VHH binders against RNA-binding protein 33 (RBM33). Designs and how they scored, part 18

Target 1, 73 residues: RNA-binding protein 33 (RBM33), of Homo sapiens (Human) (q96ev2r1098to1170)
Amino acid sequence: CVVSVEGLSSSTTDAQLKSLLMSVGPIQSLQMLPQQRKAIAKFKEPAHALAFQQKFHRHMIDLSHINVALIVE
Short names: E, the ipSAE of ESMFold2; O, the ipSAE of OpenDDE; V2, 0.75 times the mean of E and O plus 0.25 times the DockQ between their complexes.

## First folded at step 24 (VHH; framework vhh_5c3l_4)

Design y3 (from x5 with T107Y Y113S; at its last look DockQ between E and O 0.78; V2 from the best seeds 0.00; counts 0 for: pae E 7.4 > 2)
Fold by ESMFold2, look of step 24:
Structure y3 (fold): chain B 73 residues (1-73), chain A 124 residues (1-124)
Amino acid sequence: as target 1 above (73 residues)
Amino acid sequence: QVQLQESGGGLVQPGGSLRLSCAASGFTFSDWSMSWVRQAPGKGLEVVSVISSRGGSTYYADSVKGRFTISRDNAKNTLYLQMNSLKPEDTAVYYCAKGLYWFDSGYEYYFDSRGPGTQVTVSS
């Protein structure tokens, strides 16, 4: 399953996000869309995508609050 | 292996100043926001201050605003906290933390790593 992470600071890096995502479970892919302040990540297991959204929605990264949404692929 | 090492703590009288340092290694320091958190005797952790990865944004707890200044030197992989006008209520172990995050409600927090801490004691 896929999550979108929106509201990212322009200073947030893929390494920071990958570390946060992997704290919940293994991922298949991460795509950074910095001009949109956004990233798209796919977890290997759908349950991990839900857990990530529940834990980190409205979490602060690099002094920016993020919005995490589940995306149906 | 992430390593964070605080220094600069000590005993100081009320109204005094201290400057804490945190040496970082084992990760790309400039990729991460950094924070100072503290734990007073018998209490939980409190986020004191946070600085963005490039240093352009800062946060301070209301209890320290105007007295403490967070800064970083990305070329030296070092985080700093200048503490002025210290009060007995500032007595705590101060930790340097990597990757601090807050949940929206209640201002609860999570971090990837922290150092072993440095003791700051403010007493007459």
Scores: ipSAE 0.028, ipTM 0.414, lowest interface PAE 7.4, mean pLDDT 81
Fold by OpenDDE, look of step 24:
Structure y3 (fold): chain B 73 residues (1-73), chain A 124 residues (1-124)
Amino acid sequence: as target 1 above (73 residues)
Amino acid sequence: QVQLQESGGGLVQPGGSLRLSCAASGFTFSDWSMSWVRQAPGKGLEVVSVISSRGGSTYYADSVKGRFTISRDNAKNTLYLQMNSLKPEDTAVYYCAKGLYWFDSGYEYYFDSRGPGTQVTVSS
């Protein structure tokens, strides 16, 4: 139920990323790692994590392409 | 409630200029990238320009590069679009959009909210 989002712009806020994540489904947690330009998000449903990865990998946020990977717990 | 309201549109001759403004409220303006999108008659929405939350990065569609300038004043919760050297093909309804995301190709996009739009007509 976890995804990693890499390649975040330095200007991307947690609000923006949360909005994007929630457009797919509800999340349990979001951890921003600004020094790594990375975030870790946990969806409540595994299907939403997969859907998010498939839909938004290489998507642009704040003019930066993000890489989305599915993390299996 | 998120509110976006465009202004500054109108009728202008080819080669003329307009400056659009967008007043934003109901959210923390400085937390969001903002965009101008437009819809010409009989066409779909097109991303015109995007500016990052703090204004450090900008994007322009190829069709408007060198002619349009996007900017923002976070203290005033206002987004701007300076449009110079306007062409008839720029005729469209222009919308202010909050939280725009899109793929590399620009064919698919997502946004959280947009204003009602302002009409820009370029005609001799």
Scores: ipSAE 0.104, ipTM 0.541, lowest interface PAE 3.3, mean pLDDT 89
ESMFold2 (binder alone), look of step 24: mean pLDDT 82; pTM 0.831

Design y4 (from w4 with S31R G56D; at its last look DockQ between E and O 0.75; V2 from the best seeds 0.00; counts 0 for: pae E 9.7 > 2)
Fold by ESMFold2, look of step 24:
Structure y4 (fold): chain B 73 residues (1-73), chain A 124 residues (1-124)
Amino acid sequence: as target 1 above (73 residues)
Amino acid sequence: QVQLQESGGGLVQPGGSLRLSCAASGFTFSRWSMSWVRQAPGKGLEVVSVISSRGDSTYYADSVKGRFTISRDNAKNTLYLQMNSLKPEDTAVYYCAKGLYWFDSGTEYYFDYRGPGTQVTVSS
């Protein structure tokens, strides 16, 4: 249900990332860790987390390539 | 409400120059990367250039590298595209876009908003 998004630009906002996540499905939480260029998001449905990872891994946001990984809770 | 308004398009001869502007309002401009995308007649959208929120990183499509320069003025909430050495192939509607995302240089991208566009025509 949880994805980590790494490699974020320092200029990428929670609003941008939330919009991208919600294009796949509803989320339960989003934690921004901008000092680490990272965010952690939990989808309400596990299938949406997989779909987000598969669709957006290596996607470019704000000129930075991101890496999306599934996190086992 | 997000608003983007392009201007500065027009008719120009090959080899000429134009400068496009995009006035932005309804969001914190300085926190978002901004892009120019274009659509030639009968074609899909092409990402022309992207600039980071602070203006310290830029991307250009291979077709425009060395001829076009993207810039922004965060104090004026304005995005610019300086277009030099224009070619007939640059003829398109040029759009200003907020929140652009893409995978590689190409057509795979998403954005929140785009403006109505400004026509650029390069012809004798």
Scores: ipSAE 0.007, ipTM 0.277, lowest interface PAE 9.7, mean pLDDT 80
Fold by OpenDDE, look of step 24:
Structure y4 (fold): chain B 73 residues (1-73), chain A 124 residues (1-124)
Amino acid sequence: as target 1 above (73 residues)
Amino acid sequence: QVQLQESGGGLVQPGGSLRLSCAASGFTFSRWSMSWVRQAPGKGLEVVSVISSRGDSTYYADSVKGRFTISRDNAKNTLYLQMNSLKPEDTAVYYCAKGLYWFDSGTEYYFDYRGPGTQVTVSS
């Protein structure tokens, strides 16, 4: 399952976001979209995508609140 | 292996100043936001200050605004905290933290790694 992470700071790196994602579970892919302040991540397990959305929506990363949305395939 | 090592703590009188340093290794320092967190006796861990990976954004807890300054030198893999106008309530163990994430309230947080800490004691 896939999550979109919006509202990223311009200083947020792929390493930081990957670390945050992996704290919930393993990921298959991570795509950074810096110009949109956005990232798309795919978890190996759908349950982890949901858990990530519920846990980290509106959390602060690099002094910016992120918006996490669950994208159901 | 990720390593963080704080230094610069000590005993100081109220109104005094200290400058903490954190030496980082085992990861690409410039790719990570860094933070100072502290734990006072009998209290929980609180976020003191955060700096973005590039150093272009900073955060300060209300209790330290105007007195503390966070900075970093990515070429030296070092994080700093300049603490001025110290108060007894600043007494705590100060930790350098890698990859800190939290709610703006500061009551819930996550981090990848934290150093062993350095003691700061403010007392007359």
Scores: ipSAE 0.143, ipTM 0.587, lowest interface PAE 2.0, mean pLDDT 90
ESMFold2 (binder alone), look of step 24: mean pLDDT 82; pTM 0.834

Design y5 (from x5 with F103E; at its last look DockQ between E and O 0.78; V2 from the best seeds 0.00; counts 0 for: pae E 9.9 > 2)
Fold by OpenDDE, look of step 24:
Structure y5 (fold): chain B 73 residues (1-73), chain A 124 residues (1-124)
Amino acid sequence: as target 1 above (73 residues)
Amino acid sequence: QVQLQESGGGLVQPGGSLRLSCAASGFTFSDWSMSWVRQAPGKGLEVVSVISSRGGSTYYADSVKGRFTISRDNAKNTLYLQMNSLKPEDTAVYYCAKGLYWEDSGTEYYFDYRGPGTQVTVSS
């Protein structure tokens, strides 16, 4: 129930991404990897990870298109 | 509590200018991208302009490019929209929005909060 969010803008804050993630469902963890323009987020429920990937893949956060991949543990 | 309040709207003739302001409170303003969206009579909500949290990047709808300028003052928790060369088709309620996310076509958009809006009317 993990998603990777790639293509983040350098100005995207953890607050913005956290809000976006939580709009789908509660998360267990969020790790920002600014040097990679990437973040790893774990949802409490697998269904929310899938929903987030389907809903926000290729959407713009800040001013950057993001790629969302589902990582199944 | 998150609050957004727009000001600066009004009636102006075609070719005129207005400057909108949005006062923000209840959240860390500098952590968030901010946007202006508008709704014309009988039409859906349209993204007008977006600015990154630090102000280093901006987006403009094709319809307003070259005429509108978005800016922000994070020290004052204020968002601005300078509107020049206004046209009748710019007539709408303009809203300040927090945390806007959207896809390229503008068909889908999401935001956390928006203000009550300010009316902009462009008419001869």
Scores: ipSAE 0.532, ipTM 0.814, lowest interface PAE 1.0, mean pLDDT 93
Fold by ESMFold2, look of step 24:
Structure y5 (fold): chain B 73 residues (1-73), chain A 124 residues (1-124)
Amino acid sequence: as target 1 above (73 residues)
Amino acid sequence: QVQLQESGGGLVQPGGSLRLSCAASGFTFSDWSMSWVRQAPGKGLEVVSVISSRGGSTYYADSVKGRFTISRDNAKNTLYLQMNSLKPEDTAVYYCAKGLYWEDSGTEYYFDYRGPGTQVTVSS
């Protein structure tokens, strides 16, 4: 399952975000969309996407609050 | 492995200045926000300052705002804290920390790794 992470700082890197994602479970992909202050990540297991959203929604990275949404494929 | 090594602490008189340094290795320093946190004797950790991975954004605790300046040199993999107008209440062990995360309601401090710390003592 896929999550959208929005509200990223313009200086946030894929390594920072990957570390957060991997703290919940293995991922298949991470796509950074810096122009939109956004990233799209796909977890190997759908339950991990839900857990990530529940744990990190409204979390702060690089002084920016992030919003995490589940994307239904 | 990740290594963070603080230096520059010591004994200083009230009103004096110190500059702390943190040498980083074992990770791509320029990819991570970095922070200084401190622990006064018998107290919990307090976030003193945070700097974004590229240095464009900073945060300071109200207790140090206007007196402390965080900076980084990504070419040297080094984080700095310039501490001016030091007060006895600044006495603490100061830690360099990688990957500090927190939530906007209340304060939850998460960091991937921190160094062993450097003692700063402000007394006359």
Scores: ipSAE 0.006, ipTM 0.294, lowest interface PAE 9.9, mean pLDDT 80
ESMFold2 (binder alone), look of step 24: mean pLDDT 81; pTM 0.818

## First folded at step 26 (VHH; framework vhh_5c3l_4)

Design z1 (from y2 with T107D; at its last look DockQ between E and O 0.80; V2 from the best seeds 0.00; counts 0 for: pae E 7.6 > 2)
Fold by OpenDDE, look of step 26:
Structure z1 (fold): chain B 73 residues (1-73), chain A 124 residues (1-124)
Amino acid sequence: as target 1 above (73 residues)
Amino acid sequence: QVQLQESGGGLVQPGGSLRLSCAASGFTFSDYSMSWVRQAPGKGLEVVSVISSRGGDTYYADSVKGRFTISRDNAKNTLYLQMNSLKPEDTAVYYCAKGLYWFDSGDEYYFDYRGPGTQVTVSS
């Protein structure tokens, strides 16, 4: 149920990424790692994590291309 | 609730200028990148310009580079598009969009909200 989002713009906000994640489905947690330009998000449903990865990988957020990976627990 | 309202459109001659504004409410404006997209008659939506949440970075479609300038005033919750050297092919409905995500090619794009649009007509 976890995805990593890498390549975030330094200006990307928690609200911005949360909004994007929530457009796919509800999340349990979101951790921003600004110095790594990275975020870790946990969806409540595994299907939503997969859907998010497939839909938004390589898309631009706040003018930065992101890499979305599915993290298998 | 989220609201976006464009203004400033109109009829101008080729070579003329317009300045579009977008008033935003119902969300924390400064937390989101904002965009202008347009739809010309018989065509699909086209991403025109994007500005990052804090205004430090901008993107322009090749067709408008050097002519259009996107800016924002986060204190006023307002997005702007200065359009100079307008051409007939710029004729379209221009929309203000919240949270736009897309590939550089523009083939796929997503946005959270879009305003009702303002008509821009460039004609002699």
Scores: ipSAE 0.371, ipTM 0.747, lowest interface PAE 1.3, mean pLDDT 92
Fold by ESMFold2, look of step 26:
Structure z1 (fold): chain B 73 residues (1-73), chain A 124 residues (1-124)
Amino acid sequence: as target 1 above (73 residues)
Amino acid sequence: QVQLQESGGGLVQPGGSLRLSCAASGFTFSDYSMSWVRQAPGKGLEVVSVISSRGGDTYYADSVKGRFTISRDNAKNTLYLQMNSLKPEDTAVYYCAKGLYWFDSGDEYYFDYRGPGTQVTVSS
């Protein structure tokens, strides 16, 4: 399943975000959209995407609060 | 292997100043936010200050705001804490930490690694 992460700092790197995602479970892909302050990540297991959203919604990365949403597709 | 090494602690009188340094290696320092965390005797950890990976944003606990200044030099892989107007309640072990995460309330957080710490004692 897929999550969107919004509100990223312009200083946030893919290494930082990947580390956070992997703390919940393995990911299939990560697409950084820094111009939109956004990233799209797909977990290998749908349960991990839900767990990530529930655990880290409004989590702080590089002193910026992120918003995590589940994407059905 | 991630390594963090604090230095600059010591004994100082109230109103005095100290500057802490943290040498970092084993990771791309400029990719991560860094923080100073302290633990007073018999107390839990308190986040003292946080600085973003590029240095553009900072956070200070209310108890140190206006007295402490966090900074970093990404070319030297070094984190700093300038501590001025020190008080006895600042007495603690100070740790350099990598990768601080907070929830909305600020009650729970995680850091990937921290150093062994440096003792700061403020007493007359």
Scores: ipSAE 0.013, ipTM 0.351, lowest interface PAE 7.6, mean pLDDT 80
ESMFold2 (binder alone), look of step 26: mean pLDDT 82; pTM 0.832

Design z2 (from y2 with Y101R; at its last look DockQ between E and O 0.20; V2 from the best seeds 0.00; counts 0 for: pae E 8.2 > 2, placed apart)
Fold by OpenDDE, look of step 26:
Structure z2 (fold): chain B 73 residues (1-73), chain A 124 residues (1-124)
Amino acid sequence: as target 1 above (73 residues)
Amino acid sequence: QVQLQESGGGLVQPGGSLRLSCAASGFTFSDYSMSWVRQAPGKGLEVVSVISSRGGDTYYADSVKGRFTISRDNAKNTLYLQMNSLKPEDTAVYYCAKGLRWFDSGTEYYFDYRGPGTQVTVSS
């Protein structure tokens, strides 16, 4: 299952977001889209994608509030 | 292992200044926002100031705006808090904190780690 993370700070690094994602569970892929202040991440388990969305939606990270949405394939 | 160690606290008179430092290790310092939080006697934890991972953005509590300045040196893995015009109500244990984040409502906040703290006492 895939999550989109929008509203990222321009200073947020791949490593920082990867660490946040992996705190919930292992990921298969992470794509940063800096110009869009967006990232797309795929979790190995759908349950982790849901857990990540529920836990971190509307959180401020690196002084930027993020929106996390589930992308159902 | 993540380690944070504060220094620079002490006793100062009202109107005086202090500069706190926080030495960080065990993680990539430049990848994380850093914060100063404090706890005054009989009170809960209060977020004092936050700085983004690369220092481009900062936040200050209303109680310290115009008096405190947060900064960081990512090459030295060090966080700073310059405290000017100190008041008795600034008396607290000051903690360096890693990875502060909160909901958009601003009522709940979280951090990954914090140091053991340094005592700041403002008294005549």
Scores: ipSAE 0.166, ipTM 0.590, lowest interface PAE 2.6, mean pLDDT 91
Fold by ESMFold2, look of step 26:
Structure z2 (fold): chain B 73 residues (1-73), chain A 124 residues (1-124)
Amino acid sequence: as target 1 above (73 residues)
Amino acid sequence: QVQLQESGGGLVQPGGSLRLSCAASGFTFSDYSMSWVRQAPGKGLEVVSVISSRGGDTYYADSVKGRFTISRDNAKNTLYLQMNSLKPEDTAVYYCAKGLRWFDSGTEYYFDYRGPGTQVTVSS
């Protein structure tokens, strides 16, 4: 399942975000959209996408409150 | 052991400028947000400014917007506050404070260490 992460700090790198995602579960892909302060990631397992959204939605990562949404495929 | 040491305070006339520095050691400086916090005489602590671990995002209290600039040099483990157009109400002890690691998932800003502070006095 796919998540969007919005409101990322401009300091957050793709390597850092990948590490954060993988702390929840293995991912298939990560697409950074830095001009929008956004990223789109696909987890191998839908349960991990839900877990990531529940853990990090509206939380503050490096001073930025992020919004994590599950994307309907 | 975390160590934070502020410097650069002093006496300045209204409209003047000061540049505060904070030397940091005992932690991986580039992993943490940093802030300046001040305490005016008889008042509580006020968060003046916060900067993200790599400097990409900043926050300023309304009372200092447009006059103060926070910055950091991660190669030198040093935090700065450039204070311009100083006013008597800026008189306070200014503290350098260590904030959250970039991957902490808290819902609120907080700091866990601060230095001993440096006095800034703005008066004629």
Scores: ipSAE 0.013, ipTM 0.326, lowest interface PAE 8.2, mean pLDDT 83
ESMFold2 (binder alone), look of step 26: mean pLDDT 86; pTM 0.876

Design z3 (from y2 with F103I D104E; at its last look DockQ between E and O 0.87; V2 from the best seeds 0.00; counts 0 for: pae E 8.2 > 2)
Fold by ESMFold2, look of step 26:
Structure z3 (fold): chain B 73 residues (1-73), chain A 124 residues (1-124)
Amino acid sequence: as target 1 above (73 residues)
Amino acid sequence: QVQLQESGGGLVQPGGSLRLSCAASGFTFSDYSMSWVRQAPGKGLEVVSVISSRGGDTYYADSVKGRFTISRDNAKNTLYLQMNSLKPEDTAVYYCAKGLYWIESGTEYYFDYRGPGTQVTVSS
């Protein structure tokens, strides 16, 4: 399923975030919303989305704490 | 391939200064946060300082705050650490590291790659 990553630093790039996402599992899409300090990613497998949220929620990336939430559709 | 090469280490007396450099290649340097980590003899790794990908935010360990300054030059793909008022306890191998992050629990830190390190020795 889909995760939202919020609280991104203005200096965090899509390459950095994609590297972290791919460390958990393959993704279908990544949408950067830099004006909202947000990104939305869809994993190919729902279990990987849960694993990413559990692993990286409240993680500090590029010196900014992020919040990872599962998006319920 | 990712390559990081530290330089600028050496022997210095207490109270002295050193400036470490790290030349980076094989990735888009300006896209990644960078850090200095160190390993004292017989000890584990300690995160010394972290700088955001664009240089707008920094972190310093309490043990070095006020004495060390991290900086980067994204045009030259180079990371720096200015080390002032050096103490014998700063003696360590200093590593340049790419992509460091911290989990809020405080028990894990992670970097994608680090260089071979440069030795800093502070002794009379």
Scores: ipSAE 0.012, ipTM 0.358, lowest interface PAE 8.2, mean pLDDT 81
Fold by OpenDDE, look of step 26:
Structure z3 (fold): chain B 73 residues (1-73), chain A 124 residues (1-124)
Amino acid sequence: as target 1 above (73 residues)
Amino acid sequence: QVQLQESGGGLVQPGGSLRLSCAASGFTFSDYSMSWVRQAPGKGLEVVSVISSRGGDTYYADSVKGRFTISRDNAKNTLYLQMNSLKPEDTAVYYCAKGLYWIESGTEYYFDYRGPGTQVTVSS
């Protein structure tokens, strides 16, 4: 499973988001899309993707509200 | 290992000023938002101020807005809190915190690490 994180601050770094993702579980990949204020992350376990979406949807990171969507492959 | 160490606290009279510092190590400081949180006697933790990773955005609690200023020097891995016009109700242990996140409602918050804290006492 993959999560999309939208509404990122322009100042949010890869390391910052990676740390947040890994607090739930290990990830396979992280792609930052700064121009879209978006990131795509793939968790090694589908359960972690769901857990991340449920936990961090509508949270603020770096003073920006984010939206987390679960993308099921 | 991540380390945060606050300094600059002390005893001050009402209306006085203090400047807190937080020395950070063990992580890439410039990659993370940083925060000051405080805990007054008999109360829970309160978010005082937040600054974005590159310092472009800041947040202040209503209770300190206009009196406190948060800033950072990423070259020195240091976070600051300038506290002016201090009041007795500002008395608390002040903590430097790494990676503060909170829910849109503002009722819940998370942080990765915090320092041991520095005591600020405002009293006549």
Scores: ipSAE 0.037, ipTM 0.479, lowest interface PAE 3.6, mean pLDDT 88
ESMFold2 (binder alone), look of step 26: mean pLDDT 86; pTM 0.878

Design z4 (from y2 with Y59W; at its last read DockQ between E and O 0.92; V2 from the best seeds 0.00; counts 0 for: pae E 5.1 > 2)
Fold by OpenDDE, fold request of step 29:
Structure z4 (fold): chain B 73 residues (1-73), chain A 124 residues (1-124)
Amino acid sequence: as target 1 above (73 residues)
Amino acid sequence: QVQLQESGGGLVQPGGSLRLSCAASGFTFSDYSMSWVRQAPGKGLEVVSVISSRGGDTWYADSVKGRFTISRDNAKNTLYLQMNSLKPEDTAVYYCAKGLYWFDSGTEYYFDYRGPGTQVTVSS
């Protein structure tokens, strides 16, 4: 139920990313890693994590290209 | 409640100029990238311009490059679009949109909210 979002702009806020994540489904947690231009998000449902990865991988947010990877435990 | 309200549209002759404004409320304006999108008669929505949350980066559609300028005042919760050298093909309803996310092709996009729009008509 976890995705990694890489390539975030230095100006990308947790609020904007959270809004994007929530457009797919509810999340349990969001951890911003600004020094790595990265974030880790956990969805409540595995299907939403997969859907998010498929929908927004290689898209632009805040004028930065992001890579979304599914992390399976 | 998120609200976006465009203003500044109207009728102008080819070669003329307009300045659109978008007043935002109900959310932290500075946290989000903002965009202008338009819909011409009989056509789908087109992304016109995008500006980053801090205003340091901008993007423009090829059709408006060199003529349009997007800007924002985060202290006033306001988005702007300066439109110069207007053409008849710029005729459309213009919307401001919150949090635009798109692929490089520009054909696939998502935004959280958009305003009711303002009509821009370029005609002799």
Scores: ipSAE 0.799, ipTM 0.912, lowest interface PAE 0.6, mean pLDDT 94
Fold by ESMFold2, last read:
Formats: sequence, structure tokens, C-alpha cells
Structure z4 (fold): chain B 73 residues (1-73), chain A 124 residues (1-124)
Amino acid sequence: as target 1 above (73 residues)
Amino acid sequence: QVQLQESGGGLVQPGGSLRLSCAASGFTFSDYSMSWVRQAPGKGLEVVSVISSRGGDTWYADSVKGRFTISRDNAKNTLYLQMNSLKPEDTAVYYCAKGLYWFDSGTEYYFDYRGPGTQVTVSS
């Protein structure tokens, strides 16, 4: 399924975030919403979305704290 | 192919200084946060310092604040650590790491790639 990543620094690039997402599993899409400090990513497998949320929720990326939520499609 | 190569380590007296460098290639250096991590003999990895992808924000472990300065030159694809007032407890292998992610406390961390490291020994 789909995850939202909130609290992103304005300096966080799609390349760095994509690298982190792909460390958990392949993604279908990534939409960066930098003015909202947010990104939306869809994994090919729902289990990977859950694993990403569990592993990286409340972590720091590029010196900014993030919140990861699972999104009902 | 991501490559990180640390240099500048060596033997130094307590109170001395060293400047570490890390040459990066195989990725767009300016897109990633970079960090220095170290491993003292018989210990686990410790995050020493982190710098944001554009260089605007830095973070230091309490053990090195005021003594170490992290910097980056995105035009040269190079990360630096200026280490002043070195102490024997700073003795470790120092690694350059790409894309560090961690909890607020710093007790759990992850990075995309780490170089082979450079040895820093502070001894009389």
C-alpha cells in the first residue's frame, strides 16, 4: 500500500528519500510535496509499506524528524 | 557504483589536531546527508557528526562538541572532519557514511553506505 512521510526538511531530495524507500522494497511511485514537508510513496507490495512505516516512523532524515503513516487507498 | 574513501588519519599526541577527508563518487553527493561515525577498539559504532545535504545544518555527539567541525564541499564531492583538542578516547576507526538515519537518542541508526575507514590514534 501507500505511505505518507511527513516532517521532511526542505533540503531532503527525492533521491535520498527514494534510496531509503528502496532499502525496504521496490516502489511504484513517489510524489514529493516539499512545500507541505511531505511525500507520498506507493510500494509494489503492501508488506513493504508496513515494514517501512515500522522501521522509519519517528526517525530523522537529513536532520529533520519524520512521521510515517500508512494510507488507506 | 558508490565509493567513499577516507583519508587523513594517523598517530597524534593528546591535544593535537587532524583533518579527515572523504572523497565521494558514484552518486550525486549534494543530494545526501553525510556523516562521520567511529568505532573504538572493542566497541560498537558511534555517530560522531552529521551534516545536511546542502550543508546548512550540523549535529555533533556531546563527546565531540566544541572540538570537532564537520564540513562539506559539494563542488569537490568531499566531506571533512576537523578534529581539534584530541583525546585518547577519540582513538577509533573513523568512517564516512552516506545517508545516515537514526532515532532522536542516537541509539539506533542506519546508513546507505560506509567507506572502509581511516585509523585515528591519540597516544603519547
Scores: ipSAE 0.090, ipTM 0.537, lowest interface PAE 5.1, mean pLDDT 84
ESMFold2, look of step 26: ipSAE 0.012; ipTM 0.337
ESMFold2 (binder alone), look of step 26: mean pLDDT 86; pTM 0.879
OpenDDE, look of step 26: ipSAE 0.704; ipTM 0.886
ESMFold2, fold request of step 29: ipSAE 0.034, 0.024, 0.008; ipTM 0.425, 0.385, 0.135
ESMFold2 (binder alone), fold request of step 29: mean pLDDT 86, 86, 86; pTM 0.881, 0.879, 0.879
OpenDDE, fold request of step 29: ipSAE 0.798, 0.796; ipTM 0.911, 0.911
ESMFold2, last read: ipSAE 0.017, 0.013; ipTM 0.368, 0.380
ESMFold2 (binder alone), last read: mean pLDDT 86, 86, 86; pTM 0.879, 0.876, 0.876
OpenDDE, last read: ipSAE 0.799, 0.797, 0.791; ipTM 0.912, 0.911, 0.909

